# Designs tried in a protein design chat: VH-VL binders against Type II restriction enzyme TaqI (taqIR). Part 27

Target 1, 262 residues: Type II restriction enzyme TaqI (taqIR), of Thermus aquaticus (p14386)
Amino acid sequence: ASTQAQKALETFERFLASLDLESYQQKYRPIKTVEQDLPRELNPLPDLYEHYWKALEDNPSFLGFEEFFDHWWEKRLRPLDEFIRKYFWGCSYAFVRLGLEARLYRTAVSIWTQFHFCYRWNASCELPLEAAPELDAQGIDALIHTSGSSTGIQIKKETYRSEAKSENRFLRKQRGTALIEIPYTLQTPEELEEKAKRARVNGETYRLWAKVAHHLDRLENGFVIFRESYVKSIELFLQKNAPTLSGLIRWDRVAQEALTAP
Below, E stands for the ipSAE of ESMFold2; O stands for the ipSAE of OpenDDE; V2 stands for 0.75 times the mean of E and O plus 0.25 times the DockQ between their complexes.

## First folded at step 18 (VH-VL; framework fv_masavibart)

Design x2 (from w6 with light chain G31D; at its last look DockQ between E and O 0.61; V2 from the best seeds 0.00; counts 0 for: pae E 3.3 > 2, unsure alone 73.8 < 75)
Fold by OpenDDE, look of step 18:
Structure x2 (fold): chain C 262 residues (1-262), chain A 121 residues (1-121), chain B 110 residues (1-110)
Amino acid sequence: as target 1 above (262 residues)
Amino acid sequence: QVQLVESGGGVVQPGRSLRLSCAASGFTFDYYGMYWVRQAPGKGLEWVAVISYDGSNKYYADSVKGRFTISRDNSKNTLYLQMNSLRTEDTAVYYCARDLYWNSEYYFDYWGQGTLVTVSS
Amino acid sequence: QSALTQPASVSGSPGQSITISCTGTSSDVGDYNYVSWYQQHPGKAPKLMIYEVSDRPEGVSNRFSGSKSGNTASLTISGLQSEDEADYYCQSYTSSSTDVFGGGTKLTVL
């Protein structure tokens, strides 16, 4: 771990801590007007990487979300106009803007969580980590390099959203490689333990999540981040198992084998 | 998109057996607990059974305990309900439903269209 | 006889707000913090509208809200629309770790 990586992590955490999550939640939670797939030109990922993935910078600065969104919007007036005409004809720009703002916020929160993992990794682990929008396009959040192999990672959150069971694009393109699910929860260990006590069929699942939660921290504003113990545990897991890993490694296996200790 | 499709319903005599199936698609089936809920004609909803994502745990309503068996084949993305010793009061539309969260219980976010089971002499 | 009691019917005019109550009448009801609400149109499958008393699933209109006071959970529908006409069921779980539904409430939009 380099001093630079540690500084990047600290700066990024300060940024995360500065977010008014409550206000954003109040503002954006009820807004789900733009939920369709965005055209390539409106994909926010490249911009998010540009502004928030600064692992190589000595003194990184991170934009507030509003400023980020404004830049994103102003940069894409033409494709936005086409998008609006095509899918939101008759709607005001303000209406669509707010819809996109809400969606981009949700995307940003997700990507910030991902980036925190990566920043934490760089600060605490020895194995090289690669993050890029191109990797996201392949369906992974990052790539961790081990001796002679690379392992994809994907943060697995507790969400209402469900995805069809399909082969991951990364695994499809890179046969023989492994993709590990990185479990992530907003719930506290205590909350999960209480749920486990009341559970019928999923008690053990809640307990597994509780173990995961012990490797997470909550910032004062409520943003949940990864502890050093989390990434170190994953690193150890990879150091021990990477040569034998292939295909999708489910979150529960990761939780059981890597994140068993608080 | 998430889809649940029940099948296997029909008309049977009391004391007979019937096996319902629920074909799941559009989500990672083996991540979610699954449920059976039934609704008698013109009546309310009645919970029937639940099975964990891996099939290791099962619970039943008292009204069907000992007679019905919930199971699943994750390799086929299919939920089953084996109904034995059927009674007239078992007449209902049977719905399969999914847990809200892959690690949660007690809420059913997606439902099938239902399959009608009629038990009559 | 359900462990959860709902009114048989409620009615309202378009644009109005209505509330449907769900009261635990049995000692067998589990934690009242785990109450959900389902909407069911005739001949259709139920749809989850509210869970954990007040949380909305993705895609559910913010016109639907949930609350709880004591052993009574409430579903409120604001800005009533014709499409809201349906049966509504509350649901929770029992102390024996089984699920239980209310008797259902028929909502008529006048």
Scores: ipSAE 0.190, ipTM 0.685, lowest interface PAE 2.6, mean pLDDT 90
Fold by ESMFold2, look of step 18:
Structure x2 (fold): chain C 262 residues (1-262), chain A 121 residues (1-121), chain B 110 residues (1-110)
Amino acid sequence: as target 1 above (262 residues)
Amino acid sequence: QVQLVESGGGVVQPGRSLRLSCAASGFTFDYYGMYWVRQAPGKGLEWVAVISYDGSNKYYADSVKGRFTISRDNSKNTLYLQMNSLRTEDTAVYYCARDLYWNSEYYFDYWGQGTLVTVSS
Amino acid sequence: QSALTQPASVSGSPGQSITISCTGTSSDVGDYNYVSWYQQHPGKAPKLMIYEVSDRPEGVSNRFSGSKSGNTASLTISGLQSEDEADYYCQSYTSSSTDVFGGGTKLTVL
């Protein structure tokens, strides 16, 4: 892996470690006031990629969340005014701003998590990785290029609840394309083993999540990141299996076949 | 937009059988463990059975062990409860329920409308 | 037999706060954070109001709060409204018991 990629990873991890997660969680977790579909003009993905996906820079710097949100907001004063008039008639500007801030924070945490996988991949792996907001909008967090094919990945949180998500039909119908689910959990291996002991039917499943958790690490502030062993295990899995993979490769197969205890 | 719709309830005599169905939509069905919970008229909630997301493991309340079978068909997004050797004390509204978290068995996030089973001679 | 004990009924006037208790063992309540609360209006399915002792699902009013002390979990409803009149069930996950729900509490808004 290049010196540039290693430095980018280290700098991104320092950024993640600098976040005051406790304060943000207390401020934003209870706020669910803006849940309308955002129009295309308010989509934060291009901005998140611009400010946080800097894989080609020798010494990248990363905006704090507040600065990111101010930048996103200030670029979109007209579309924001139209959105507020359409959906929030009679609400204060401050009320709607806080609601959007809370929503974008949750999106940012999700995107920062998937970017850590990508930075770690670039620093540790040989297979090329491609990430872009256009791919993300299609449910593809990154593409990994093997000889003769590409495989998509999606980060799948254990606590993720996506009720309205459509199937990734585009990838399943394209020329031997596969989409693999990359499992991610905030729970420790010890917590998951305790759940396994109490489970009626899910003991094996919780132990499988514990295997996943062994390939994750926690920064001092509690942000959960991907260990080198995680990305190297996925790379070996792809090198062994990519020619025969198609369709959706579920998290449990990935955990069972790719991830081993460290 | 999660929906769970039970069907197959009715009036039957003791000793007979019924099969309940629960049609699921609005979520990826085969990521979630599924439950049956019942409520006798005028009484509280009683857990009945649970099945893992892939159907490989099942667990039953003592009151129904050996008589009821939970199953699922993930290709049809449908959960089933086969109820054999029915007794008058099985009279209840039967609810299909999903857990809050995928792969979990702790909380009942979404419930169907229920289907009434009446066992009487 | 249910390991979770709730009062049969509670009542309050509009605007008051009321609390519904749910008492179990250390393995049901005290040692773990698996308590949840469900609201059920007549003729309708239950609705999840509180999970993990104190967390609210999206769309549940912050008038509903949960806590525990020792082996007793509590649901508190502040600013009581007429639509809060319903049955309330606590639940705790226990892998060795088929008796995961409390007996229910009927809340009457006077």
Scores: ipSAE 0.379, ipTM 0.724, lowest interface PAE 3.3, mean pLDDT 85
ESMFold2 (binder alone), look of step 18: mean pLDDT 87; pTM 0.890

Design x3 (from w6 with heavy chain N103H; at its last look DockQ between E and O 0.62; V2 from the best seeds 0.00; counts 0 for: pae O 2.9 > 2)
Fold by ESMFold2, look of step 18:
Structure x3 (fold): chain C 262 residues (1-262), chain A 121 residues (1-121), chain B 110 residues (1-110)
Amino acid sequence: as target 1 above (262 residues)
Amino acid sequence: QVQLVESGGGVVQPGRSLRLSCAASGFTFDYYGMYWVRQAPGKGLEWVAVISYDGSNKYYADSVKGRFTISRDNSKNTLYLQMNSLRTEDTAVYYCARDLYWHSEYYFDYWGQGTLVTVSS
Amino acid sequence: QSALTQPASVSGSPGQSITISCTGTSSDVGGYNYVSWYQQHPGKAPKLMIYEVSDRPEGVSNRFSGSKSGNTASLTISGLQSEDEADYYCQSYTSSSTDVFGGGTKLTVL
């Protein structure tokens, strides 16, 4: 873990803490008007990496969301016009812009959470981590390099809805490699324990999520982040198991084996 | 993309048994809890049973406890309802449904088309 | 229905707003935010319209909104359209670890 990595983490956490989440939720929560799959030309992921994943920079700074969205929009005027004419004829430009803004904000929150794991990893762990938009296109949020192999990670929220059933191409390209699911939740341990007491079938599952939540933290504005204990537990899990890991390692195994006890 | 297809319904006499199946596709089946919900003809919805994502825990409405068994085969992406000692009041369209979230027990997100069970003498 | 009470029917003209009520107890609607609403057209499966009191799944029109006050949840449909004509059910998780549905409300668009 380097001083550069610790400074990047601290700067990124200050950026996350600066977000007025309450105002953004009030503005965007009721807006779910752009539901079509975005064509490749409108994919915000390269821009999100450009502006928010700066692990190799000495003095990183992070663009505010509004400026990020304006930048993304202005780069794509032609494909935006085509998209609007195809799916939103008769709607005002402002209506569609606000819908895309709300959608991109929700995507950004997910990606910022993913990046926090990666920044925390760089600051706290010894195993090298690689994140890039090219890996993301393969379904890999980050790649962690172990002796003789690499392990992919996917960061998944408790409320994630897995709508596609496809084998990961990364796993098929290299036998003996693994892809692990890194679970997180926006619920507190206390909320999850209370749900466990009232659950019909998920009591133990909620208690497992409560153990996951003990390794998470909440900034003053409510943004959920990964504690050092989270990334160190995952690193220990990889150091213990990487020689024998292969295929998809599911969230519940990761939670049970890495995150069940401090 | 998510699809749930029920089968196994039919007309049976009281006291007999039926087994319903629900074939799932378009999602990672073993991440989700699954439900059976029924609707008598011209009537409202009634929850019947729920099963955890790994099949280890099951819970039933009082009206069916001891007579119905929910189960799943995650290798076949299939949910089942074994209905024994059927009564005329079990006559309904039976829907399978998926949780909204991985393990939530609160919401019925996707529903199948339903399969009709008629219990009459 | 002894747990959740809905009106048997409501009606409205195109363009109007209507509200469907769902009254429970402190052991369900009043005690938890695990309230959902389902739309069911004749001969079809129910469709989730609102969950967690007020959230809309992707693909559900923003003309549908949900709220609750005390032991009563409400589904409001603004800008009423002919395709909104259907049965509507509320549902809540209970302190007894069961699901309870309302009896359903038939919405007629005049």
Scores: ipSAE 0.511, ipTM 0.772, lowest interface PAE 2.7, mean pLDDT 87
Fold by OpenDDE, look of step 18:
Structure x3 (fold): chain C 262 residues (1-262), chain A 121 residues (1-121), chain B 110 residues (1-110)
Amino acid sequence: as target 1 above (262 residues)
Amino acid sequence: QVQLVESGGGVVQPGRSLRLSCAASGFTFDYYGMYWVRQAPGKGLEWVAVISYDGSNKYYADSVKGRFTISRDNSKNTLYLQMNSLRTEDTAVYYCARDLYWHSEYYFDYWGQGTLVTVSS
Amino acid sequence: QSALTQPASVSGSPGQSITISCTGTSSDVGGYNYVSWYQQHPGKAPKLMIYEVSDRPEGVSNRFSGSKSGNTASLTISGLQSEDEADYYCQSYTSSSTDVFGGGTKLTVL
């Protein structure tokens, strides 16, 4: 691990720690006014990468979310106007702005979680990791390179999301490649173990998540991040299995085979 | 999108058997526990049975225990309810429902349209 | 299994707030924070509105909120709209590892 990667991780963690998650949650959680697909011009991913994926910089700085959003908004007044006219005719700009702000925040949090994994990986692991907006467009969060192969990763957040799972675009385009699900939870090991005890049919699932949770840390503000043990375990798993991996590797397999009890 | 489609309902005489099916699509079926819930005409909802994601665990309401069997075929994305020794009080619309994965196994976030089972002499 | 106790009916005018109660025992509502609420329109399947007493699924209006005190859970609907007219059912996990529903409440929007 390079000194630069370690510094990047530390700086990024400081950024994450500085976020007032409670305030953001209070502000944005009830707002779900803009849920339709965003046109390409309004996709925040490139901007998020620009401002928050700085793995190669010696002294990275990261924008606060408000500043980030302001920049995003101001750069896209024309496509925004078109978008508003199309989907929100008669609504105030303020209304739509707040809706987009909330949506972008949710996106940002997800991306920051992803980036933390990547920063942690670069700081702690030897296998090269690639992250880019283009990869996200393919449905993967990053690409890890092993001898002779590349493995896609996707963070699988524990959520009540009931959205239909479609076939991953990455796997569609690159047959023979592997995509591994990286499990992520906001729950503590203790909470999950308690749920496991009370569970009637899914106790083992909760126990698996508890194992995962042992490889996660919680910042003071409540932001959950990946421990070094997490990425090292995944690296070891890939070093051992990557040549034989194909298709979707489910989170439960990853949890069982890579993320054992500490 | 998530879809659950029940089938197999119909009119049967008391003491007879019937097998319901629920075809699931739009999600990874084997990730989720599945439920049967029924509703008698003009009445409320009644929990019937639950099955774990892999079919290893099953629980039943007392009203159907010993008579009904919940099962699933994950290769076919299908949930089943084998109903034996049917009674008139089993007359109801039968819904299949998906559990709320990740957070809890105690809630039903998606429901099918239901299939009507009528038990009458 | 005895159903949880709900009022048979409640009514309110558009814009008002109404509350539906769900009373159980220490073996269900009072024993766990596994209370949910479902909305059912005539001829339709139920829809999950609240889970874990007060959590709201994605896509559910923030006009719906849940709470619990003792053995009684409550669903509150603020800013009542005509589309809210439906039957509402509470549900709870039980100490017998089963689920139980309330008897249902018919909400009429006047």
Scores: ipSAE 0.077, ipTM 0.631, lowest interface PAE 2.9, mean pLDDT 90
ESMFold2 (binder alone), look of step 18: mean pLDDT 92; pTM 0.924

Design x4 (from w6 with heavy chain N103D; at its last look DockQ between E and O 0.59; V2 from the best seeds 0.00; counts 0 for: pae O 5.0 > 2)
Fold by OpenDDE, look of step 18:
Structure x4 (fold): chain C 262 residues (1-262), chain A 121 residues (1-121), chain B 110 residues (1-110)
Amino acid sequence: as target 1 above (262 residues)
Amino acid sequence: QVQLVESGGGVVQPGRSLRLSCAASGFTFDYYGMYWVRQAPGKGLEWVAVISYDGSNKYYADSVKGRFTISRDNSKNTLYLQMNSLRTEDTAVYYCARDLYWDSEYYFDYWGQGTLVTVSS
Amino acid sequence: QSALTQPASVSGSPGQSITISCTGTSSDVGGYNYVSWYQQHPGKAPKLMIYEVSDRPEGVSNRFSGSKSGNTASLTISGLQSEDEADYYCQSYTSSSTDVFGGGTKLTVL
């Protein structure tokens, strides 16, 4: 099981490393034409899990994004047509396709980051981790099982997004449970330390993120992944505190209590 | 959606005090630094003060330092500006604004509608 | 504190490109890449259009772009539209750990 998990991690990291992030950013970053909520039939999460969450496979293979998107698109021509007629009347399929392609890419990157955490966890930690589209639907990225309890995790990414935030569905449905924020940043420790030096009021915040960043690695193509030290630190934190955790455990607490050491 | 609603403005005499409030909704309030920016009638924008997400740190423009106090109550999703020793030059529309994101304290992505403070004899 | 220097007004016809300059010193615009631009319509709150000299927030049209050379930052609006008529303010961080705004530029679409 451990060997399998390690192989899965390695294979997945090779996949992540193969992504031309720069080209994708150039292509998709300016495209934000499809931002409304997608109907259930167009939700990419199940497909993303199908193609990229392969924790139980001995020799997993992962589709390139273009191939993934093509499959996603071709399987959903009917609901897509309905969607286009409803929201994009008069627009070309090509226009909408490009919009959805960009959106799905952003979703995929987020999910790949999430999956890396999970793959890393399975490879390095002893506590069982559960990941499924149904959990994502509840607003959590994974569930970690401890003795007598389960803790939800959610990767907290650095974003400039301004959409409304509501109470997490997982916590609403599962009173008494805990949801921990897993901080994630694309910035290097050095960049964050420099920001800390120039900060007026957020210096300590930048320093906390710098601590987090020390537990992250950057692939050659720029994809940021979780180090073993990250998940082991979280595991230790959960082993020590899980029985007493409830509600939302903020990223800063996680950073302070779990990710204090470089 | 993100909403910021200022209140507390009015007409006051020089030397008096006034307390402004900014009610925030549509986002996790205690994740963001918050700002006050003011605009005198027919004039430009002037930065007034900033407060960290947890209220532990504050900074002020020289023009208001020692007279104004920025604070926040995260349990109420509310930002405050206590203005003491008001002067005629403090007359302005006061905006509360939100930090763009956690790794920047230099930009304001959302603004309230503003509340007018008039200081006159 | 002293405001950054902007032209009082600029004008252009629909479809044209216009540029608004923002001149500071080595202690603000020239010293840091923390330059931002705000659009303000009459009676409305300002809207962030550009940050970090040239980055656009989500939802801002790609017709808006920013640059900096020396102590002068510039906002360029391409494909000018009637809705672009507004006041524009630049902002920068200062060596005294304060934020400073420009005096504002009124853009008229002819």
Scores: ipSAE 0.318, ipTM 0.738, lowest interface PAE 2.3, mean pLDDT 91
Fold by ESMFold2, look of step 18:
Structure x4 (fold): chain C 262 residues (1-262), chain A 121 residues (1-121), chain B 110 residues (1-110)
Amino acid sequence: as target 1 above (262 residues)
Amino acid sequence: QVQLVESGGGVVQPGRSLRLSCAASGFTFDYYGMYWVRQAPGKGLEWVAVISYDGSNKYYADSVKGRFTISRDNSKNTLYLQMNSLRTEDTAVYYCARDLYWDSEYYFDYWGQGTLVTVSS
Amino acid sequence: QSALTQPASVSGSPGQSITISCTGTSSDVGGYNYVSWYQQHPGKAPKLMIYEVSDRPEGVSNRFSGSKSGNTASLTISGLQSEDEADYYCQSYTSSSTDVFGGGTKLTVL
């Protein structure tokens, strides 16, 4: 909507496009040596918001991943030492550092993806969006405000492994509040349509994800981002339905009602 | 902690029917397609049936078509296999398994412990 | 349905690497990347070790790796340990919308 929001989006997209994804994939994909839950002192979310969520700045700039990781690491030398002694006794610092680097890279990619949705939302939509690490810690990626109510969002891939979710903290804390699942996929529409042709039972599911994928785009380096049509479709869905929404609104309803409309 | 627990196996005579259940916990059951896979004693694995996450679509191996019915009750987080007209070659441990992803049909991510069905005269 | 071809058995000593082959056709292993590997200990359920030819699910040791060339997929286990002794099955989705498993390979750790 504003020139500031459009410039922030364009600057963030240039940052995303500058990432050497192929090199990062080669370096980090095989490394899964740090699997423990990180203690609160090592949580990267505040740092990711500080360095990458700059919605109110006139001319934001964004750190490369290596510089971001160096800053995160250097702020936390004592809690890192305690974490390494607890879980990685006898390992070199270099070994553990690379493991944390790989893990934080994967977290950063996920967060950059959700921030792109938020930057695109601010540039294209009228309804206000709020994003903060405190909301993320409660299980929502952003809060979108309608007249008289607010709706949480979570961006979910089909590869998300729903290993134990009976009730979201945000929904439990505020009765009558809604949380919508925003579907996102790294698969292309062509890949999904080919899978649908040969599916035994998931043909409709693959086609639904293909509709989702039509609202996504790829930067030159392969980073998948949200098109304007995506966020405008979600905004229309919320404007139409928010007064009646409550609880968890599943990805497939969102895809069907928001992203397959003509 | 993902768990799949099969039940309902036993010894039955040829021509009889048996209903297997698979209780799911530790994940959001109605996001995933589900499978039955069987293993005859001392033999390899054989896929039996698959059902979509909402139960609307079902598909069967040729060896069981017309005799077996896969179903699910998402309100109870339970998968079922109704096995009619049982034959001695249906003797196997029956496993339920979950898809890897919400849209996948390719991989068997989590498996139950299995329940033995013995069809003998 | 046709089975994928695996050796009936392989063996190796602790610390060594071994490779288990899985040969199909252009309608399955050769034509698509829908290949997976399962480990099964006696009396236990199978466990997914590798999917999409070479990807490891969470909790699977990096000693396990997968690859393919032509119509043949391979599972490589490095640094063999006694707990790796098990049956290993490859599996592929096919162009006919079916699942095919290999006949299984018994790995013995000497």
Scores: ipSAE 0.698, ipTM 0.856, lowest interface PAE 1.6, mean pLDDT 89
ESMFold2 (binder alone), look of step 18: mean pLDDT 91; pTM 0.908
ESMFold2, look of step 19: ipSAE 0.443; ipTM 0.758
ESMFold2 (binder alone), look of step 19: mean pLDDT 91; pTM 0.911
OpenDDE, look of step 19: ipSAE 0.027; ipTM 0.583

